VH-VL binders against o27280. Designs and how they scored, part 222

Target 1, 266 residues: o27280
Amino acid sequence: MDSMNVPEVLEIKRIVEESESVKTFIFSWDFRREVRPGQFVMVWDFRDEKPMSVSLIDPVRSEIGISIRRVGEFTDRVHGLSEGDLLGIRGPYGRGFELMGRDILLVGGGIGMAPLAALADEATARGMRVDALVAARTADELLFLDRLEAAGVNISTCTDDGSCGFKGFAHERLLTLEENHDMAAVCGPEPMMFQVMRILDERDVPAQLSLERYMKCAVGICGQCCLDDTGFRVCAEGPVFWSQELSRVREFGRYRRDPAGRRVPW

## First folded at step 9 (VH-VL)

Design P31 (framework fv_bamlanivimab)
Fold by ESMFold2-Fast, scan of step 9:
Structure P31 (fold): chain C 266 residues (1-266), chain A 119 residues (1-119), chain B 107 residues (1-107)
Amino acid sequence: as target 1 above (266 residues)
Amino acid sequence: QVQLVQSGAEVKKPGSSVKVSCKASGGTFSSYTISWVRQAPGQGLEWMGRIIPFLGTENYAQKFQGRVTITADKSTSTAYMELSSLRSEDTAVYYCARDKYGSYAFDIWGQGTAVTVSS
Amino acid sequence: DIQMTQSPSSLSASVGDRVTITCRASQGISNYLSWYQQKPGKAPKLLIYDASSLQSGVPSRFSGSGSGTDFTLTITSLQPEDFATYYCQQYDSYPFTFGQGTKVEIK
C-alpha cells in the first residue's frame, strides 16, 4: 500500500515512563491501516529513521504505542521529546505473530517484552490462557508487569541478579515450569531466544520468535541478509519467524554482525 | 522420541500416480520440516522436495516440479508425497526425513517405501 | 545444480584400519555439508553435519573436515559395524544434492 511507504507526522499524545530507560510513546491511529502484534513501524525524528516494534494496539481508543529503550543518539533524542511534539511514523511493516490453540506462553527479555505485551492483549481478548515469563538483568528492567497482571496473565519473573523472582536466565526458569502450551512467542536477546527455542522444541511447542536485526531489511532490499545461501528471503520475511525456520538460520543465537557485516560469536 | 513411519510398498502402472504417507509418532510433527528423498535400486540418494507443515510452504527439485506434490495434515501428524505420471525410472525406495534442529541435515528418517513402476 | 563427487567409489578395509573418504563440490558450499551412513535395506543415518560437527550418539572415531569445495570423512579405527555405504550431501543451494556414495567393504 502507498500510505504505508509515506511517513505521517503524528503528535505524541501521551508518554508513559515504563522504567528509567524505557518510555512508551502513544499516538492516535487510523485503524483502516491495520496493525498486528509483532509488526513494526519506522520512527522518524526528522534526522534519522529507526524501526520500532508496536507495544500497544488499542482500537477502542484509536491509539498505538511504541516502546523505546534509550541506547544511543537516536533514542536519546526521542526520549528528550514531550507530549505535543511531533514524530514521523511509517508502516506498519513485517509479519506479525499468529495465534493458534487455547494456551500461549510468552517469553520476553528486556525491551523484547514490548511486542509481547501487545500480543498478550490480543490473546487475552480471544479468550486464550496466557502465561508470561518476563526476564531482565535486574528488577528495575522488568517491563509491563502491571499491564500483564491487569489483563489476567499468569506471570513468572526472573532476573540475572536475583533482585526479583527466580535468580537466573529465562531458559533456566523455563526448565522449572512444567506446563505445556499450544504455542509460544519469544522476544529478547538472541542468546536467550535460542536457548528458549531449544527447550520449546524438545517439548513440541511451536514457537514464534521476533528478531530485531531483521526489521530493517523487511522494508526493502537494503543488503545484508536479505537472502540466505539457499535462496530463502529470511530477512525480508521477518521479523517474526517460526522456530523451525530459525533453527536453520546459522547466525541465530550463535553469531551477531559487527558494523562491517562480519560474523562475530555471541 | 520422534519416529517417522511410512506407508507400505506399492506396485503401479506407467502413467498412474502414487501417494506415500509419513506419520510422525510421538506428537512432534508440526514443528519440523519434512523432506522426501528417493533411492533407485543400486543407486544413490536423490532429494525431491520439502514441506514446512506449520506454514504450508513447499520447495521442490526442478526435476520433479509439476509432478510431485508434498502435503501435510497436522491433525494426523502425517506428511504425504504424491508423484504423478509415473515412469519405470521412478522405481525406487522413497524416504521421508526430518531436518535436524539448527541444520538442514536429516537426523530422523522413515523406514522407506518401495514403489515399483511396471507394466 | 551443485555436483557432489565422492572418491573412492568403493574401498576394502580391515577392522582397525584408518579410512578416509573424500567429497568434492562443483562450487563453493562453505561448510554446508553432511555425511550419512547407510547399511543394506536400511534408511541412511546422520554422522556429521556442518562439515565437522559430530551427531549425538555417533562414535568419536568418525570425524569430518573441510570447507569450500573439498571435504573428508575419516574413520580412525574401523569397527565391524562400520562396513556400509557413505554419502556426502550439500545444503548450500537448492536442489540439495548427494554424492554417489562410497562402499566400505570388508577386506
Scores: ipSAE 0.006, ipTM 0.445, lowest interface PAE 12.7, mean pLDDT 83

Design P32 (framework fv_bamlanivimab)
Fold by ESMFold2-Fast, scan of step 9:
Structure P32 (fold): chain C 266 residues (1-266), chain A 119 residues (1-119), chain B 107 residues (1-107)
Amino acid sequence: as target 1 above (266 residues)
Amino acid sequence: QVQLVQSGAEVKKPGSSVKVSCKASGGTFSSYTISWVRQAPGQGLEWMGRIIPILGETNYAQKFQGRVTITADKSTSTAYMELSSLRSEDTAVYYCARDSYFGKYFDYWGQGTAVTVSS
Amino acid sequence: DIQMTQSPSSLSASVGDRVTITCRASQGISNYLSWYQQKPGKAPKLLIYDASSLQSGVPSRFSGSGSGTDFTLTITSLQPEDFATYYCQQYDSYPFTFGQGTKVEIK
């Protein structure tokens, strides 16, 4: 409890290059402090702190992994680190995914596959049948295919440019896939998640969606906590939401917020 | 409880150097940053610089760049501030202060070290 | 450098009074502002961080507000131990800078 609010300085045990823009940083972890797929940690580089989803949860090896995409100054600095270097880790925070039924669908876009890779590990360990739709703009941005294969996941891919698998968007590929799932978990760009959610709702498949931009709300930083003018609370409930919760949010999939909190189209 | 304990008062001559120590106890020394802040008699607070002990990285106020050196010894949980080429206007109380781990506000302060520069 | 200006430079107050001190930054600093209390011969003590967060162990009569360039420290029901000098500090960018201080004196 108090320990969640004080970063533990951990040595980077191993770094896995997932793609040219994504690395997974692996740390020893004391699993007396539980971590669930869909939760995040605050990563501190001794200058700035940013929320990052947990992408590997391995109690057998006593390890967690955090996958980070290179998108700006903080992530550029972290990508410059080597095994043996140190990072501060605080958490875990937020609401994780809930597993239901026996046959589940994962739909991930880009770095959104990170929390879904951890979920896939847990689901397959429970004996569930896992189908994953892995989507990206190009083949170079498809993530975790080797991990998913090793876990026994049934993989479908799509790329916007057709460089790997189906040519098109995740929701277009989803329309060609089997409809019989007990639940789905979705993570990726909001416009993609909105389209996927719509299809899953029509199929009566309950879906859980992870909204990266609401991770800071889960730790009580409330600058962008409300998604619209209905008073819907995301501060205590993120980053994972059920589709029924998101169906009430007009902003979801249509608008984002700039640093000043103003609505801008995607 | 976190405590920062500083070395005792010093009287120095112009042109000499002074090295003030700040020993941290309670909590993990390397997980925090240490800043040095001085206060001349009857004046306000002036930030001199900081160290991130775990990285060995320092930042100094431009006014002190070239005269101030901040170091840390992780084995003894002690930070040091050395100020060279002392002048009478360097007469002040020098404080060490711990930054919070992800904010740069000072949650704990040393008791202060009086440094008097006189001939 | 970011200049921090406090107002007033000094004030006189009685026990039980409500005291307000303001701090203005020469450029936007978001909420990266702290307030400190200093008594004669003592080190400063953190009261408020991130503009409005009360430091553990600090009495609830102290509160902070503001963002961007304009910030306020409020003390409700002033106590004898509150007669001190108060400083704001920005930590948005290096060098960190303090206001000139506000001395709260007994009437």
Scores: ipSAE 0.000, ipTM 0.407, lowest interface PAE 16.7, mean pLDDT 83

Design P33 (framework fv_bamlanivimab)
Fold by ESMFold2-Fast, scan of step 9:
Structure P33 (fold): chain C 266 residues (1-266), chain A 119 residues (1-119), chain B 107 residues (1-107)
Amino acid sequence: as target 1 above (266 residues)
Amino acid sequence: QVQLVQSGAEVKKPGSSVKVSCKASGGTFSSYTISWVRQAPGQGLEWMGYIIPILGDTNYAQKFQGRVTITADKSTSTAYMELSSLRSEDTAVYYCARSKYGSYAFDIWGQGTAVTVSS
Amino acid sequence: DIQMTQSPSSLSASVGDRVTITCRASQGISNYLSWYQQKPGKAPKLLIYDASSLQSGVPSRFSGSGSGTDFTLTITSLQPEDFATYYCQQYDSYPFTFGQGTKVEIK
């Protein structure tokens, strides 16, 4: 809709420090513009605009939250802002997660837990049983554990270095968990998502995966967001895809695209 | 509970290959890692490699790289270890052993297969 | 490769004795260490995993302790069925490596 394509200038109401490198920025939101877990917004600092996943959706308080990892000039500037400062927000954009069944598995790596935290809130509000596997390189990079616990989520953790929970990768930890889920949602680094998808496919668990691809474009405009085998544009057709869609894409889990559209190994 | 049952003893000539089987019964082997460990007469234990049957992924000790091949047949719940270019120092009892993902400790062992390499 | 060294290589003990076996890793392995018991002509049996966790079905007289590089297996009151060879194993990094073994013999 038209209102979704015009940036609205919003005041930063609250900032939550999630980790050394991640902050959640909370804004008042008019829920006549629906927002669903898995969707993203364009964040505008009055100089540059970047896509960010929505990590908090709270219609009762009329708030949304946007979690941002510090990785470059734009995110450094945004991280320097304080409560009361202004940002432009437009959207939401993209395809959100679909919930089905009664038992759901969430598998999140690093900042990929951001859209999954919003999904966990919706799933628990619907009375679903939620199991979350939260993965990171180190213990201090595990995100949203307190929030997930408060929501009644059953949490498992793993870290590459063994500093918290299981020592190893998300897919190795997944092999130790129960096979009893009606669906799964996965978000994190593409190699992690590929390995997790293979296990879920073997277990006949339908999975939805959210791609964390580098994007430089507005919705539907930039060809760099395309998947080679299907022609899907992440910002137009995604970012959420069913595992059966991604199983047809040969580059999934193997390559990404740079700004020039060239394949770069993970 | 779960048992691992291995194929019988083998006598092989130098330069030949041997293929040892390991069948899981009383449970699933697809949710576990299957490793191969050998023990020469009067000696200690030596890890050779593993397979994750559900994924087909393998990892081999550098010492055996190029001579060892580990495979799995999910339909029969059977893992195999093939060792080629046999030498007299390959004379050993070969064990398959299961580990749970995350533990990596070997909680269930096969009974062992004696392989003798002699001319 | 990580080298695992056990001490002693053998010991003699009587039923009812307290027995301790040590295992040293050539580099830090956190708590990624298991202990096995092997009787002549038999496959090894897991006793302890993650340095101190008792495997299901193993008698409570067996216990493990340690972290980093130094580990101990203790048998509080030795029974006739405990006369065997004991091995430690690290699973912190590939290749997995075992200690040389400690033989517990009747006095």
Scores: ipSAE 0.007, ipTM 0.492, lowest interface PAE 9.5, mean pLDDT 84

Design P34 (framework fv_bamlanivimab)
Fold by ESMFold2-Fast, scan of step 9:
Structure P34 (fold): chain C 266 residues (1-266), chain A 119 residues (1-119), chain B 107 residues (1-107)
Amino acid sequence: as target 1 above (266 residues)
Amino acid sequence: QVQLVQSGAEVKKPGSSVKVSCKASGGTFSDYTISWVRQAPGQGLEWMGRIIPILGTTNYAQKFQGRVTITADKSTSTAYMELSSLRSEDTAVYYCARSKYGSYAFDIWGQGTAVTVSS
Amino acid sequence: DIQMTQSPSSLSASVGDRVTITCRASQGISNYLSWYQQKPGKAPKLLIYEASSLQSGVPSRFSGSGSGTDFTLTITSLQPEDFATYYCQQYDSRPFTFGQGTKVEIK
């Protein structure tokens, strides 16, 4: 109980540059604190604390990886760090993905591939057949293709601009792919996840979706983490949700919330 | 402690239907799949189908497709299995059983419902 | 459908004996296999999942091994309460299928 909620100051062991805007920070980890794909940690730079998904889980090497996109002041400061520098890590938090069946489809957009890369490792280790649809606006935003290939994953890509793979959106590419999956896991921009969810629902493929935008409150006391209609708090009950529950949330895929809790269209 | 409690024994005529219930006591169906498994007298176990209650999605063994309907009521934490066009060969004990996603290991079973099909 | 074949169909044993039951799948199922114990008039009880993982509350004398097509359930020191029928079950693909059962009887 005490050790899970106390920030541990860890040395950055390695940094992998995934793209111009994304880096993976690798730390030694004591796996007496279990970590599962789909969970997040709070990253503390000794000034601000932000939630980040775990993108690498390697108990053999005793390492975890945390992938961070550069989007603001906090992430700019973290991206300026070097191997040997220190960060505080607290967690893990949230529910991880559940695996079922023998065939899984991963659908990831941009940084949403981070938690799915960790899931791909676990699914492959379990002996599952893994298909991944990796989507981005441009080729330079496609993430983890080398890791997925190394894990034995069957990879399909799409970019909005056609710079790599299928030219179009994730849901358009999904319509051209085989419908042979026991389950799916989806993570990326909410509008993309909503469209993908609708197709998977039609195919009777149970899907889990990760709503990372609501990870603002690690202890689950922040009201702005709530979803309409269901009352779920993402940081307490998520971030991973089943597609059927999300299909009944009126704002999923249509609106987001500003810091004051007001609806803003995507 | 979570347990699955099934409805009582039924005696049915050939051609009729039977609906068996399975109620989760001390817990809910959240995070679980509910399967139905039957066992004819002196015979082994036969999987009939499953429901994922939070999704409402069902899957049935081909042998029972068109004759079996599995449903769930999340508000009462109760799953149902209805089998139509009953034959004497459908005489069996019917079990509900739960499993977590990703591991169809049935960790909790109902006590069983004896269904006898006889003229 | 995947066919599960158990061997033997029955065996006679004494308290303290080591009992071995085998299960063979008609195609590869990785480690997606469970073992159950069933006593007369009772529902099955889960013993082993994912071929080798012991279910919480199950005595350590029970163990499972195997992967792919060949699986084994072992009881290292048979107790009076262990006289029962044992079933393997694959959950690699639907429909999920069970072995025909192995009845462990008192000698």
Scores: ipSAE 0.000, ipTM 0.407, lowest interface PAE 15.6, mean pLDDT 83

Design P35 (framework fv_bamlanivimab)
Fold by ESMFold2-Fast, scan of step 9:
Structure P35 (fold): chain C 266 residues (1-266), chain A 120 residues (1-120), chain B 107 residues (1-107)
Amino acid sequence: as target 1 above (266 residues)
Amino acid sequence: QVQLVQSGAEVKKPGSSVKVSCKASGGTFSSYTISWVRQAPGQGLEWMGRIIPILGDTNYAQKFQGRVTITADKSTSTAYMELSSLRSEDTAVYYCARSKYGYSYAFDIWGQGTAVTVSS
Amino acid sequence: DIQMTQSPSSLSASVGDRVTITCRASQGISNYLSWYQQKPGKAPKLLIYDASSLQSGVPSRFSGSGSGTDFTLTITSLQPEDFATYYCQQYDSYPFTFGQGTKVEIK
């Protein structure tokens, strides 16, 4: 518990440029601190600390990878770092994905493919058949296609603008894909996840969804992580939730809360 | 297609425990949640608790908290309900019922029921 | 706990009658309500889920309506096999709770 709550200062071993806006930072890792797909770490640049999903878990090379999108001051500073520079890493935290059955569908939007890339590695190592639907606004924002292909994953893509694969949204593409999977894992913008969840629920496919907004709750920063608006409350450690837990929550996919508790549309 | 088959009737002494089984056949066991609902003679339906087998998560009605334990064995597709410290008021038919995971929490399939009689 | 109150507790009806059963929740439950039919010595059977959705295989004479706190089950043309006890159940919040039941008896 203490060792997981104290930042360890680690040297950046490698940096992989996934896109103009996304980099994966790779560190040597002591796997006596177990880490599972779907878990996150707190990344400390010696000024601010932010939660980031683990996108690579490689016990053979003794490495983990953390994928970071450039979206503000903290991430701009981290993107300015080079191999050999130092970052503080605390964790891992949160509930990871669980695997079941023989085949799995992964549905990822943008940076949401990061935790799903780690899951794809585990699922293929377990001998599961893996189908991935990779969605983004444009072709240059599709992430991890090379890693998924190398792992033997069956890949479908969609982009809002039609620049790669199906032209349209993830849920529109999903309607054209095979209906039978033993489970699914979904990560991306909350409105996308909500629409995908509804289709998977209709198909009776159990799904796990990773919600970034609950990463802070898993480390106790924001206090409570109960989902409610229709009178159904689920108290579960995030960021990964089963679709049945989310099916009764009006907030999921429709709006969020600001710091004052006011509803803000997605 | 999918059936829930429960263990047979039991007669128990006050103060003892009873463990009722519910075996699912057909379909993926992990795609269901299993609830236990009881009905005393001539009375209505009373929800006792549920398990989500894929999560290992349980939730119990407060009236039964501390006396009821619901478990599931995914390898045999079997859910169990154990009720301890039995009293004559626990005489009832005990049903297991499933709700489809990722679907309505409506109980679309029910076991046939297990009669539990508690008498001296 | 959410209390579910059915009315009436019992009614007598003839084949061909229109039967209406009401269920009231002590607080708002949106549309998270199911209706069940139970015949003597048998397990309950799902009729309606999500307040108004007819379960596959259930005759179309059964219908459900309502949202929030007030719900209705209607049988438009009662058949001999419909003499049974009917239960509403909310699944908006734990613990799930049932109404006390409405017995539909032959006149």
Scores: ipSAE 0.000, ipTM 0.415, lowest interface PAE 15.7, mean pLDDT 83

Design Q1 (framework fv_libevitug)
Fold by ESMFold2-Fast, scan of step 9:
Structure Q1 (fold): chain C 266 residues (1-266), chain A 122 residues (1-122), chain B 110 residues (1-110)
Amino acid sequence: as target 1 above (266 residues)
Amino acid sequence: QVQLQQSGPGLVKPSQTLSLTCAISGDSVSSDSAAWNWIRQSPSRGLEWLGDTYYTSKWYNDYAVSVKSRITINPDTSKNQFSLQLNSVTPEDTAVYYCARVLRFSSAFDIWGQGTLVTVSS
Amino acid sequence: QSVLTQPPSASGTPGQRVTISCSGSSSNIGSYYVYWYQQLPGTAPKLLIYGDNQRPSGVPDRFSGSKSGTSASLAITGLQAEDEADYYCQSYDSSLSGYVFGGGTKLTVL
């Protein structure tokens, strides 16, 4: 057994209420196990185990944060926990984001802002210019705005219902933004990421996209990581992929796979 | 523009300590955005990563398993440089030694020093 | 032997396409980005490709990278005499907790 594959029981040090449906759980972390933005951990509540993106990486305080949206039985139980309670953490897993160049665009939808918030912290610390387009269904679902502002990030917002910022979807807002970037990182619902990718491709901006369905692949669940029309992707390549490769994959942005491996439309 | 400038002896006797320094300009050795690495190159083994040093809230080191028992990589913040000490050298340690930068949360060696040929012989 | 496997040599003629392979395992290329370096005689290696398939500023678009499974490839289209060099792939290896390199490929332009 590798140490990365053995869950470590950690005490919840602090809980941050990000919204009605999202909490960030903060743990002390031994940074002998390196964690990079875009990686995930397996969170174990002693009943079930689920992959969760790392949303805070703070070596100064020796802490990591994991942001969890309430969407079902497991996340409901975890949301019921308090500071001092215990969770099992295994990992980190997956390929994180690559940071190169002078300036980066972040495009995040909903909980997809979680791994991008960690990336924004690192990019800003490196002296990069960081522009973030933060998208959600409603204003109360926009995440990490205060944290991004404190880091010096240039923020644009959009909501489907127009309750904050631009009224519309992320890709519609992106079309009104004319700034060139050396690279982009994108995380959110797959249809949003597909539309954003197409615009960035037309602008010759290389983009990295984080795909939730590939997080389980790092722990050997291959049915959710293989790309049907290419046949050459391996599960451990994710969750972060470059847009150049994804633009040739017909599955991306069109359909997902259910637990039985069947294709279902977005 | 970031530059790395190496210095150190080109000849070391077997059993002695190999000592090299790498001076940094255009960046800080204590910058939390970078890790500072030593890599060597020999005809028989090609490119070998030896280890790094980097700063967050404190200094960290990573060392390749093949040299871990003999190697020390130390920063010097006052001179903005970092060093390599490799103990108990043998002729098999003969190589061109490079210092190099990796940007944090990347695995790219994006800036390299000029290289120093170190020969281990009597 | 190197952790990543490259052919020791490759050759081509001006204007042609040449590919250089790099094979690894699930603990390195299968899980982490691949990087490529060009080394001209008497010089330090120079970063040519990062993040599997991206070019740093100043690298011609004749150079491209790709990755499939546990293998990566460097492609050079429109081969030129100045491309004659040693080429190295590099990744990170989780089982070694460190960076790993290929053995290098000497590219000869005929």
Scores: ipSAE 0.006, ipTM 0.522, lowest interface PAE 10.4, mean pLDDT 84

Design Q10 (framework fv_libevitug)
Fold by ESMFold2-Fast, scan of step 9:
Structure Q10 (fold): chain C 266 residues (1-266), chain A 122 residues (1-122), chain B 110 residues (1-110)
Amino acid sequence: as target 1 above (266 residues)
Amino acid sequence: QVQLQQSGPGLVKPSQTLSLTCAISGDSVSEDSAAWNWIRQSPSRGLEWLGDTYYTSKWYNDYAVSVKSRITINPDTSKNQFSLQLNSVTPEDTAVYYCARVLRFSSAFDIWGQGTLVTVSS
Amino acid sequence: QSVLTQPPSASGTPGQRVTISCSGSSSNIGSYYVYWYQQLPGTAPKLLIYGNNQRPSGVPDRFSGSKSGTSASLAITGLQAEDEADYYCQSYDSSLSGYVFGGGTKLTVL
């Protein structure tokens, strides 16, 4: 699809300040081009291009939203923009989340709640029961609580420092939650996702996990999209993977890649 | 708790194969969150990592460059153990050999066997 | 032939603060986490510090780790007689594609 490979220059219609470090940028979108929760777009500020997850999908208003955390030079420049300014948007790319069953558990850490917020909207629109465990280091990093509440989501929170909700990590909070789910979706720091995945596997709950480092695999530019020693395509079409797929990836939790592409331990 | 128990001969002649086993209790050798390592300690070389074995979709090995041509580390799922074979030994292979565990998302050797002194002499 | 450099010995008196250094390069400590191990006579090494500055359960808070650039340090405050042991640092080296250890430091409590 040629149209997906050329950035469209879009006007920033609205900006929502989610926290001191996170903003959601909202654009008009032609929904003849499908976009699903779990997919990402390439955001171009006319100097650099970076992958960003889609956090709002609103066909009724013909809008998409992209939530961006301020972490470096590119994101600092984008955060300096105002309504009416222009950004290049290319995509969407990647595998979206698949929904199955009648109920879903969302487990999100920090900015990882962004793609899960879009998924919550779709799941509730389909009539599913949605439970969300929202985790962060501090209360200031808990995102989208108001959106989830407005959508009718059952919310549990935890913070590492105890500044909001349960004091502790996401997997510790998950162990105190007793309800079975037909599926789960997980997005956040990889160590958190691994701990959560193990608990869900023990409970026989199929889970999908979204990994930022595999976003570029979906556009064919990631070196880690090569086959591994088993003949399996390591990255497949990311960033969303089923726990069964991800548990079989040699590198998950054993190695990361340095800037030169070398395998290095955690 | 997880425990590692080593066994094998303490004396090996030069040019022969050194063979040790490490029995695992409290965890499975095929547990995909763990990697099973061999480390040796000698006065001349200090602590030296030799290699590991671990299971994901299949069994994998990583070996230290210094021993890669002579070393094999193999799991035995039926006995819940893993082994070390080091070929063509010399007196410089005299050391205390330890087995040890590393978990996913870590490079820490968090559990160690008791150690086995192996002397290479004629 | 240790890849990471530690002083061969260190000493202190009970109650004193002792620091053990570990020096490397950009291919190891400069890029990767540092781990510390305590080895009592006749025993296997025991994990003391992981991830530069984290303590496993059961390790007293008087042990702490730090890292700056290509060097790391283990600090022991309120030194006790039972701390007399060998201490080893560990990291990973990208040029060797393997785990690397320091030569060890024999700590004597006077």
Scores: ipSAE 0.048, ipTM 0.606, lowest interface PAE 6.5, mean pLDDT 87

